# Ledger of designs, part 108: VHH binders against q9xw16

Target 1, 132 residues: q9xw16
Amino acid sequence: MSGWNAYIDTMTAAAPSIKRCAIVGAADGSVWARTEADNVFKASEEELKTFVALFNDVTQVPAKGADIEGVHYVVPRTEESLIFGKKENTGFFAVKTKSAVLIAVYEGPNEVAAQVRKAVESMQTYLNNAGY
Key: E = the ipSAE of ESMFold2; O = the ipSAE of OpenDDE; V2 = 0.75 times the mean of E and O plus 0.25 times the DockQ between their complexes.

## First folded at step 9 (VHH)

Design w106 (framework vhh_gocatamig_d2; at its last look DockQ between E and O 0.91; V2 from the best seeds 0.00; counts 0 for: pae E 3.6 > 2)
Fold by OpenDDE, look of step 12:
Structure w106 (fold): chain B 132 residues (1-132), chain A 120 residues (1-120)
Amino acid sequence: as target 1 above (132 residues)
Amino acid sequence: EVQLVESGGGLVQPGGSLTLSCAASGFTFDDYALAWYRQAPGKKRELVAGISSGGDTVYMDSVKGRFTISRDNAKNSVYLQMNSLRAEDTAVYYCAAPRSEDEGYGFDYWGQGTLVTVSS
């Protein structure tokens, strides 16, 4: 788990607008690592189990939106291994690896979203290459 | 090519109402969520309201109860009904749609916008 915490730190360092993030099991939503202290990622395991299941059929997500930490987001579109959403001045990016889902919740103007996506997709690529 | 054309903006007094319309083309309208953004002078563009392809809605807190976003898939259009308008609602309002390519990070396509001015 300590190793997974390092990946959390890497993503948050790469995109300062990330307020909270987590690495969870793709199969069951179990938390492997998450931001703590003043920026605790607050999603329950039950919520995360539901969230990661969205990746079973991402084509339906834009019709329903997505919930993270009890907050409902509108989802503009999806890709096979990517779900992202918006609400007010906040949003999230979630990417799926071979065995994990990376979730980053961010705050800021629209321009910061590109940096957040880059951060989580870079980590996605790294973990996939590492077999995770 | 994605095209979004807004209309309905204008000058209104505080407490007044406006309905904004957006005609969309160049993408599979029914498959995507849509949104209204606004940008006031000297401020960043902000998400006012979003609507999923299934009709689910999201609003910024300051417009809840006053604004209503809706869509008509048969007309490839999205609307924003604005009631009880306030001076702070003054802004250029933009219709927004997502990119279809994998470079998108939100509602990345925008119309030219329509100006809403709320003033006595």
Scores: ipSAE 0.883, ipTM 0.939, lowest interface PAE 0.5, mean pLDDT 95
Fold by ESMFold2-Fast, scan of step 9:
Structure w106 (fold): chain B 132 residues (1-132), chain A 120 residues (1-120)
Amino acid sequence: as target 1 above (132 residues)
Amino acid sequence: EVQLVESGGGLVQPGGSLTLSCAASGFTFDDYALAWYRQAPGKKRELVAGISSGGDTVYMDSVKGRFTISRDNAKNSVYLQMNSLRAEDTAVYYCAAPRSEDEGYGFDYWGQGTLVTVSS
């Protein structure tokens, strides 16, 4: 994952409320980069394969919710390339680019969620413009 | 336009039960996930329970097994059945719904709230 770890660092610097994040392949959920050490992103290979497949029809996701790192989240709604979920004081934003899915798990109230969404969408735009 | 009106709060003793109701209007109720949040004095709001449009549920760990969220699409209503109440459950409870497409960060429309006080 040459260079992809720099994007993880950029996202976590932009939104400090991000606790764990990953960049995975849109086709198969293969991990390109993820947070490590004390903040390791722990989703299994099978879970990520299932998760990225949700982007094939995001309109079905709010009926079932989504699982990340063994945690089940309610999904209030989706947008064409965005799935977000909530549980307690945690949440996630996941966005799809041409070749990747960016997943950011955060902790905090709705006020910090705005910062996390902005950071994830800024990176989504950057990667799409870079051809990924 | 979107209106969420909570009711059912009150004073209850530890170990007691309450049912909260939320009447929703101004949107297509059946297509939305809905949630109950709570906020205790001096603390931030937290998601207590959520229910998907298909009936799938999520719960805060400390209320799992004690609280049950449900919905009645014919009445455009969401309920929170609270059993085995504890002093730590004392809070203002809010019904919440997501904003329209291309906006928001979770459950962004809120009701006015209903106060639940658990005290002897």
Scores: ipSAE 0.481, ipTM 0.763, lowest interface PAE 2.1, mean pLDDT 87
Fold by ESMFold2, look of step 12:
Structure w106 (fold): chain B 132 residues (1-132), chain A 120 residues (1-120)
Amino acid sequence: as target 1 above (132 residues)
Amino acid sequence: EVQLVESGGGLVQPGGSLTLSCAASGFTFDDYALAWYRQAPGKKRELVAGISSGGDTVYMDSVKGRFTISRDNAKNSVYLQMNSLRAEDTAVYYCAAPRSEDEGYGFDYWGQGTLVTVSS
């Protein structure tokens, strides 16, 4: 079957402002796929375990923000299966599927963030429809 | 209707201080993070500082230690205290808030801005 890396390629091709991204298990934060080589997604398993647990109650996240790759982000607001954060000229979007969390870290102003959100939500829809 | 009204901009000397204020209305202020952005001539708008609904903060690296963002939930207001101002801080400063609607992608509302000029 196709590897999870194809989904990483699909998201980064859909939104070139994505610099790093990953697909991780929603239950434990285990990495199913991530950007590699020159753009390694650098979060540890323990950091990812903490990060995916934020989806247990997204309403609590805007009060503190979120950390990924050792960077603290302000979370403006959340949606039931979406957390997004901002820090200076970088940000992230993370969406939860049935089994996974998709994380995309991007660079650029708000104007490019729409591409990133579309990319991760399109993949969210695809994986949910596939049973993941 | 979401309204964000900035005030407090002006002309200051290098090394001076200025306090920006933003009065917000039209949304549940306490639920959201707020931010200050700036745009210098010929540059893209950049996030200067953000404050979570619980008071935790982020800053761009060049302003850490000089700028302080704060909020007063009772007054629906955010502030930016700017100290040790430099010429590079010259910009229009915008208060920003997220959309409450689905499909927002960041700090999507901003005000008209207030000009800060740092010159000798």
Scores: ipSAE 0.294, ipTM 0.685, lowest interface PAE 3.6, mean pLDDT 87
ESMFold2 (binder alone), look of step 12: mean pLDDT 79; pTM 0.790

Design w107 (framework vhh_gocatamig_d2)
Fold by ESMFold2-Fast, scan of step 9:
Structure w107 (fold): chain B 132 residues (1-132), chain A 121 residues (1-121)
Amino acid sequence: as target 1 above (132 residues)
Amino acid sequence: EVQLVESGGGLVQPGGSLTLSCAASGFTFDDYALAWYRQAPGKKRELVAGISSGGDTVYMDSVKGRFTISRDNAKNSVYLQMNSLRAEDTAVYYCAAPKTRYEEGYGFDYWGQGTLVTVSS
């Protein structure tokens, strides 16, 4: 069990609409913590290695989209440390900190997405301030 | 201001085809992904198909192989070719674009007025 699991619990408590989430290493996509059991985050470390490399140049991502948990998402646009995608009634937000990437997958309309984005960005700020 | 104008909806029999068109203005069309959403009575809006600025596509699982999204940057237009239509495809279809300002938006946040597609005998 990792101390990083407490941050997973904090994010899911802050935005209950998050279905699955993970905290992964920014350099290699190694999983530090993820949701488990009935809401297990299913991405392989190989997929995550590819995903975190997208943060090396986020401006290229909207042209290609992104893959998470074997699902291909359209990426409408990106911001400097934020990638977000959509498919059907689901979506994700991923933010980069100094050492980590936080990924949250949710279901629901833009009102739900707003809550998820705020929760992920709050955790991004917290971890950056903590030196991660 | 971003404007999206849909056309091409109508009544069609099961197994039939329709092509929806969306004319876009008020933003740098070539730089953004665009999407088609639909909303059936009593249901939430759902992303049917999306197309990136580079032409990469995403489809709802139930329409894969039946629907094709495409774009024409010279005409500032996006299209949805719908084949093998089913009763379950009956919905208002919306063309959608992202907010163009950083720090705003959560996906596709600008919508057109919609065009009704009815699949019935």
Scores: ipSAE 0.439, ipTM 0.749, lowest interface PAE 2.3, mean pLDDT 87

Design w108 (framework vhh_gocatamig_d2)
Fold by ESMFold2-Fast, scan of step 9:
Structure w108 (fold): chain B 132 residues (1-132), chain A 121 residues (1-121)
Amino acid sequence: as target 1 above (132 residues)
Amino acid sequence: EVQLVESGGGLVQPGGSLTLSCAASGFTFDDYALAWYRQAPGKKRELVAGISSGGDTVYMDSVKGRFTISRDNAKNSVYLQMNSLRAEDTAVYYCAAPSPGYDEGWGFDYWGQGTLVTVSS
């Protein structure tokens, strides 16, 4: 239905280690698009509203960690528009654009994390250039 | 500039305990999460435990309930208390911190020299 699903497909094609991802509204965490079927992104709207609010002050996030899909992640550090977390063999990258937050949950060792970060940041750049 | 120095490894019997210590310098310790990784022969490094700057913890499922990660900000140190050790826990254990480099910021990228833990006999 939504044209936003094409961007989900682009990110997962660029980094096959991405297991689930979503594009949500930066203001309210409303879901614009997410992975479906066997890889459905399961975060509730309440959890997403809480998560996107973390971008209001990312410096607080490493003290508390972050929750996505009911899973608690340690957050090593943050950058102005980037939150990333680690737990065992899983992790996530979340980046904020002007209007959206992109969230990608991945599985694999540390070397695949760099590929996932690059895919998410490439999409962040594209959406910012498109006015989102 | 970031330096991590591990200690506390050794030979221990199955069911035994060890405490690993990591002394950190060269960065603002209180602001960062820290982690312990391990690497067994022929395997890639695995995240064993992580601790947020505020003290929240994350564990690998196989060590949950047996290992405890803690930190002492006054001493710039992070610890891993290992109980009920098993042969499968045999590995070099690394203390890890986030990279200060922007292009390397995908996890815990800076590691110490490591400390060997051998569980046998």
Scores: ipSAE 0.410, ipTM 0.714, lowest interface PAE 2.4, mean pLDDT 85

Design w109 (framework vhh_gocatamig_d2)
Fold by ESMFold2-Fast, scan of step 9:
Structure w109 (fold): chain B 132 residues (1-132), chain A 118 residues (1-118)
Amino acid sequence: as target 1 above (132 residues)
Amino acid sequence: EVQLVESGGGLVQPGGSLTLSCAASGFTFDDYALAWYRQAPGKKRELVAGISSGGDTVYMDSVKGRFTISRDNAKNSVYLQMNSLRAEDTAVYYCAAPEGSGYGFDYWGQGTLVTVSS
C-alpha cells in the first residue's frame, strides 16, 4: 500500500465514526488509498469514475443524488468542492482537491456528521497546500 | 428564520394509512431539500425519507414501497404518505431542513405523533 494510507489513518483517527473512506484520483476515480479488511471501501472503478465526474458541475448533483458503494444518497445541497449525502443513519462527505477526491462514509447523527466533515475538510486543506 | 410545522399525526390501526404535512416558512422553499425523520422512545432520531430541491428522493429501507415523500412548492409544503402502517412505525415524526451547518438536515420542527396500535 502507498504512503497515502497514512492519510486514511489520519482521517479515521480524527473521526472514529467514519466507517469507510478512500482517496481517489480526481480525473479518473482511480483508488490511491482506501480502508481495507473489515471496513473495506467497496466502490467499483466504474462507480468511482462516475462519482468524481460529479465535481465537473456540483450544482446538478442534488437533482439526481449520488451513488457510493451501490447505495443511493439524497444530496441536500453542494458547495464548490463538497458533495455530501444522507440516507437513514448513514451519510458521506466527498471533497475535491487539486488532483484528488476524498470520500468518507459514516454512520451516526448530525453531531457525528460535523466531526466527519471537519476531518475531511482538514485533510482537503492539507493536501491542497501540499500540491495535491 | 426557518420554521417547520408538522401536522397529520394520530392513532391508526395496523395496515392503515396516514398522510403527514409540513408547512415551511422563513426560507426560499424551492431551493431547499426537505426530509422526514422519526424518533421512537429510547431510539435515535432517523431519516425516514428525504426529497431534494430537484425532486430526488431517498427512503429508509424498512419503509421503501410503503411511504412516499412529495413536495408542493406552490404551498411551501412537504408530505409523507404512509401506507401499510406497522406497529414499529410508531414514533414522533419530524419535518427537517438543512441549514448553513453543512451536516445534512439539521433543523427540525416540533414533531407530530403517529401511533400504530390495534
Scores: ipSAE 0.447, ipTM 0.750, lowest interface PAE 2.2, mean pLDDT 86

Design w11 (framework vhh_gocatamig_d2; at its last look DockQ between E and O 0.09; V2 from the best seeds 0.00; counts 0 for: pae E 16.2 > 2, placed apart)
Fold by ESMFold2-Fast, scan of step 9:
Structure w11 (fold): chain B 132 residues (1-132), chain A 120 residues (1-120)
Amino acid sequence: as target 1 above (132 residues)
Amino acid sequence: EVQLVESGGGLVQPGGSLTLSCAASGFTFDDYALAWYRQAPGKKRELVAGISSGGDTVYMDSVKGRFTISRDNAKNSVYLQMNSLRAEDTAVYYCAAPKPPPEGYGYDYWGQGTLVTVSS
């Protein structure tokens, strides 16, 4: 038995430009695991409940944007199970699996964003295949 | 195919105002966000402002209250109204748009840029 923290470590090792990330329950936004210490993911339970509800209808998200860790992001467009946003030098990718939502916040240009997207999509595939 | 053409750059004194325009073609303008980035000499390109298809906006903290992004879907255009300009706003300004799904990592299409110089 390994805890969900092992998956956080896997994602941050795959994309070192991830500043903070979390794995949360898709139904309620409950935190299963997140980065800690100097890189603690600081979103409140209230914010996470609101955020995971965005996946109920991603087509509505660009109209209002998304808030993560008290930061508002414009969402330029969405995909069925992926939401992303950018602000200044910061961005995020969030992907939904059967039971979870993975959120990764990063800093850097599109070349960095590509590595982060690949890391979260790889984990999304793994968790879906594992029944999560 | 996708083209973003900026205009409106120039020399302006500190405290002055300038309006940048971006004319877009070759994609479904109404469905996507548009953004303004800037790059000062020797610095990295940074997101200044963005506006979604639904009118949601984001701004760099240093320009909040001074800059306003807007769009005109009938004209396939996005604008950046810049007020109370500072020397630190001197940069080449780029209009940017995302790629259609499933590709893309943010704003992946870029214009040629328009130079804004704030000096006396």
Scores: ipSAE 0.727, ipTM 0.875, lowest interface PAE 0.9, mean pLDDT 90
Fold by ESMFold2, look of step 10:
Structure w11 (fold): chain B 132 residues (1-132), chain A 120 residues (1-120)
Amino acid sequence: as target 1 above (132 residues)
Amino acid sequence: EVQLVESGGGLVQPGGSLTLSCAASGFTFDDYALAWYRQAPGKKRELVAGISSGGDTVYMDSVKGRFTISRDNAKNSVYLQMNSLRAEDTAVYYCAAPKPPPEGYGYDYWGQGTLVTVSS
């Protein structure tokens, strides 16, 4: 594996509605890889540390919502390893693996949300099976 | 198609208890989060408690330790056990469910509400 950027490319290719995404460490929010250049994922490490800590108790998240890239999202649904956030015509899916959190921010009609979820969950399964 | 029917509201003295029930139909209940919201006169509707498909729960701060949300997937029902009721808990309580992805990601299905009045 030459780097974590290949997984970023795989997710964005699988769901083109993903505008920005990142792979961050589950323990500390450190950025392992992110979209760059024209679609930079601009969350700070301090913001990401707060964000990944939401997975320590997902039951509190729907009441508070979640912040990514300085944008506040309502969170209508969580699962043990998944947080879905929504704001207007944009949203995010975040999934936790053994060692990482995958974050995908998307834009588009409601039909694309399922495609985005499928892309991040497929990568979640792959990384978990690889020990990450 | 989708129906949410609340019951169990009523008049209760401060410190009393009530159990609210919500019977759901028209969707795959096991797959989705359910929530209780409330609206007091002149106030915005607010989330009281939520329960995910996996059973994880959330509560607004003022009800934590007093209210318990639960679900019974075999009966397609969600419950709100309300203990140590206070005057500020007086409101119409609504059961809510999200539309499945990708069609919706908010709480788009609502019941008609059940009134809870806490008064001595």
Scores: ipSAE 0.000, ipTM 0.126, lowest interface PAE 16.2, mean pLDDT 81
Fold by OpenDDE, look of step 10:
Structure w11 (fold): chain B 132 residues (1-132), chain A 120 residues (1-120)
Amino acid sequence: as target 1 above (132 residues)
Amino acid sequence: EVQLVESGGGLVQPGGSLTLSCAASGFTFDDYALAWYRQAPGKKRELVAGISSGGDTVYMDSVKGRFTISRDNAKNSVYLQMNSLRAEDTAVYYCAAPKPPPEGYGYDYWGQGTLVTVSS
């Protein structure tokens, strides 16, 4: 297990509603770490390459939505380094650091999203301070 | 101040149809994806349908093929056409919008809701 897997564990522990999680390269969508086994993060690198490119112009994302693991989400709004989506009782949060994108897919009532956002943004802050 | 005002709910027989409307104000309507939620008695509020600012749509599986979400940006309105209604569709339906940055975690603003009752 790489050092990046520890960060996956940290995020999933911080927000129990997170079902799957990944840390990928911001430049190319390469997978650095992801949840495995029963909660394997399923997005292909080709899909992730497309996804991380959304951060080049987040203003267009609410018009088109976003795809993660072959699932299409509606994106209510975006921020410069934040994309989040919703579908049924599921959603995702994706945050961009200096060199990475953190993606967390969660399941539950609308209210659980607050804790998920906090978890990924906390990791975002930590990694940014660490130079990543 | 953000306002979302739903209308169009009522009593309908199974197999019937209703059209819900939501008039929105107090935010940049065209920039956001909007949604309809519903909450049945004793259940959690659930996302029924979402529509992107560009008109792309997302539905929960149980309403696919029966419900259609649409929007009219010129009228700052979002609609939900409900066909082939079933008893399990009975709920209070809510129009939903996100808070502007930096706050929010999805859909954070809600209207007062409109009651849809499907019963024979």
Scores: ipSAE 0.898, ipTM 0.946, lowest interface PAE 0.5, mean pLDDT 96
ESMFold2 (binder alone), look of step 10: mean pLDDT 78; pTM 0.781

Design w110 (framework vhh_gocatamig_d2; at its last look DockQ between E and O 0.77; V2 from the best seeds 0.00; counts 0 for: pae E 5.6 > 2)
Fold by ESMFold2-Fast, scan of step 9:
Structure w110 (fold): chain B 132 residues (1-132), chain A 117 residues (1-117)
Amino acid sequence: as target 1 above (132 residues)
Amino acid sequence: EVQLVESGGGLVQPGGSLTLSCAASGFTFDDYALAWYRQAPGKKRELVAGISSGGDTVYMDSVKGRFTISRDNAKNSVYLQMNSLRAEDTAVYYCAAPKEGYGFDYWGQGTLVTVSS
């Protein structure tokens, strides 16, 4: 296990509706940590490289949507360091820190989405304050 | 305030077609993604189709190829063309917009679609 897996565990404990998540490098999409085994986060490094580049200008993302784990999501809107997407009863939240992008895939209604967003943004704040 | 008003629902036979319309007001329409959700009796609301400001679309797997979402920015409207309707498509259909940042989290009043012989 890497030390970064402790942060994965913290997020999934805070929002149990997170089905899969990862912490990746903001510059290149390299995986620092991800959920594994029955909850394996299945995005390729090429997909993640493409995905993190979306944070170079989040305002362009809603026009084309985003792909995570080979699934295409509509992106309803973005905020300065936040991309979120929806497809059926699934969704994701992705936030950028100084050095990382946190991605959490969840399943459930808006109440679940609110809990997942809160968990991801709490970790974003923590990592930014820690210099990541 | 964002307002969404749906129309076009009704009773249709299996295999039939309906077009739903949603008129939007209270925001810059062409800057927002819009979606159609549905809720059948005793079930949760589910995303049927979504369309971004730039025309990117998403569909739930069971309606892909049968339903088409479209938008007309000049009319501030979004549409759902439903073909080859099945009994399991029976639901109240809601137009939705992003508001709070949790997804499509602002809803219209809904329009009932009943697919029955």
Scores: ipSAE 0.525, ipTM 0.785, lowest interface PAE 1.9, mean pLDDT 87
Fold by OpenDDE, look of step 12:
Structure w110 (fold): chain B 132 residues (1-132), chain A 117 residues (1-117)
Amino acid sequence: as target 1 above (132 residues)
Amino acid sequence: EVQLVESGGGLVQPGGSLTLSCAASGFTFDDYALAWYRQAPGKKRELVAGISSGGDTVYMDSVKGRFTISRDNAKNSVYLQMNSLRAEDTAVYYCAAPKEGYGFDYWGQGTLVTVSS
């Protein structure tokens, strides 16, 4: 287990509604760590390369939505380092750090989204402070 | 202040049709995605349909092919055309807009849709 796997565990422990998550390189979408076993994060590197590029201009994302693991999400709004989407009882949060993008896919009623956001943003803050 | 005002709900028979409307104000309508949610008695509120600022749409599986979400930016309005209505579509329907950033968290007062023979 790499050091990055520990951060995956931290996020999933902080928000039980997270089903799959990944830490990827912000520049190229390369996978640094991801959930595995029964909850494999399934996005390909090609897809992730496209996804992380969305952060180059987040203002355009609400117009088009976003795709993760072959699933299309509506994106209500974005922030400079935050993209989130919703579909049925699922959604995702993606946050950008200095060098990484953290992606968490969750399932549950609408109320669980707040906890998921908190988990990924907490990790975002930690990694930024650590220089990553 | 953000305001969302739904209208168009009512009583319809199974197989019937209904169009819901939502008038939005208090934010830059054209920049955001909008959504329709519904909440049936004893159930959690669920996303029925979403529409991006560019017109791209997302639906829950149970309404695909029956419901159509659309928007008119000139009128700051979002609509939900509901066809082939079923008893299980009975719910309070809410227009939704983004607020705090966990999803759609501005809600209107809701409009009741009752599908019953």
Scores: ipSAE 0.886, ipTM 0.943, lowest interface PAE 0.5, mean pLDDT 95
Fold by ESMFold2, look of step 12:
Structure w110 (fold): chain B 132 residues (1-132), chain A 117 residues (1-117)
Amino acid sequence: as target 1 above (132 residues)
Amino acid sequence: EVQLVESGGGLVQPGGSLTLSCAASGFTFDDYALAWYRQAPGKKRELVAGISSGGDTVYMDSVKGRFTISRDNAKNSVYLQMNSLRAEDTAVYYCAAPKEGYGFDYWGQGTLVTVSS
């Protein structure tokens, strides 16, 4: 379908190791789209509000880690518009656009992390160019 | 250049303990998260434990409560205390750091841990 859900489909098709993902508002964490059904992205509104606020100062995130879907991740490092985390055989990438945060949770060895990053950053670029 | 050197592996009885050490050089150790990974024969490499620059930790669920990761920034070292060892903990254990990319992408040579009676 049209709208925001098509971007979810694009990211999951580009990196099949993505198990759950969402597009949320950068100001408030409101869910614009997410994976559903058997792969529901389960973060609460309160958690998402806290999560997107991490982008207000990404330099502090590696010292504390990050929580998404009730799971705590080590954040090895950040960039101005990028936070990523690791736990067990899972991880996440999150990027900020002008208006949104794209979050992708994946499973697999470190080799798949590059594919997930590419998928999420390609969408980041697209949305930024479209004014979001 | 970046170097990670693991030590402390060996043969241990089920229920026993080992401490793994990783000495790091060639980068500003205090600024980086560090991790231990392991790989058993025929299995994929998996994250066992990670520790952030600020001391925050994560663990694989099957080792939580048995293993403890720690760091000593003065010695540029990270440790893995392994207690209550089981046969399924047998693996080569690798120290890892984030040098490039967006993950733990730089690795030592590994140290073998064998848990057997």
Scores: ipSAE 0.142, ipTM 0.556, lowest interface PAE 5.6, mean pLDDT 86
ESMFold2 (binder alone), look of step 12: mean pLDDT 81; pTM 0.814

Design w111 (framework vhh_gocatamig_d2)
Fold by ESMFold2-Fast, scan of step 9:
Structure w111 (fold): chain B 132 residues (1-132), chain A 118 residues (1-118)
Amino acid sequence: as target 1 above (132 residues)
Amino acid sequence: EVQLVESGGGLVQPGGSLTLSCAASGFTFDDYALAWYRQAPGKKRELVAGISSGGDTVYMDSVKGRFTISRDNAKNSVYLQMNSLRAEDTAVYYCAAPRDTGLGFDYWGQGTLVTVSS
């Protein structure tokens, strides 16, 4: 079993409103760790390969939106290493590190979104400092 | 100072249509995504439809195919065309824009009431 599951547990403990999340390879979208069982992150490897490629030019993402787990999200804006999207009562934050992309899907209002963003950005900083 | 002003709400029969308009000012309209939210009595505010600066759209599942969001950058306006209205569409509808917080749509207009009744 991969030790990367400990980082999934850390993020979900920091932001309990995260419904599903994953850590994937930045180059190919390969899954390193994800939530499982009742909270399984269901994105296919083809979808994840497409998604991580969005980080090659985040400025183009708002024009087309982004798809995660077969769900289309509007992307209001992007930052250098961050894509976030909204649909109905759900949203996601995705951040890129040197070698990985962290994706967290959540449900709730802006107070929840703030907590989720903080959790994924904290992990992004940790992994970058660890050389990932 | 950012301002969002909604109009077009009213009373309509089930199966009818309404067009909501939102006039925006105080920011670079062309660069911003915009959204319509609604809040029915006793319920939370929910995203009904959103449109990005590039024209990409998102819809709540229950309104997809019935509602159409559009924008007119020359008029600094966003619109929600609502067709085949149902009693459950009764709500106050809010125009919304993102702030620089990076959290979503978190600047709201004052709202316009839509009542669908027989």
Scores: ipSAE 0.543, ipTM 0.789, lowest interface PAE 1.8, mean pLDDT 87

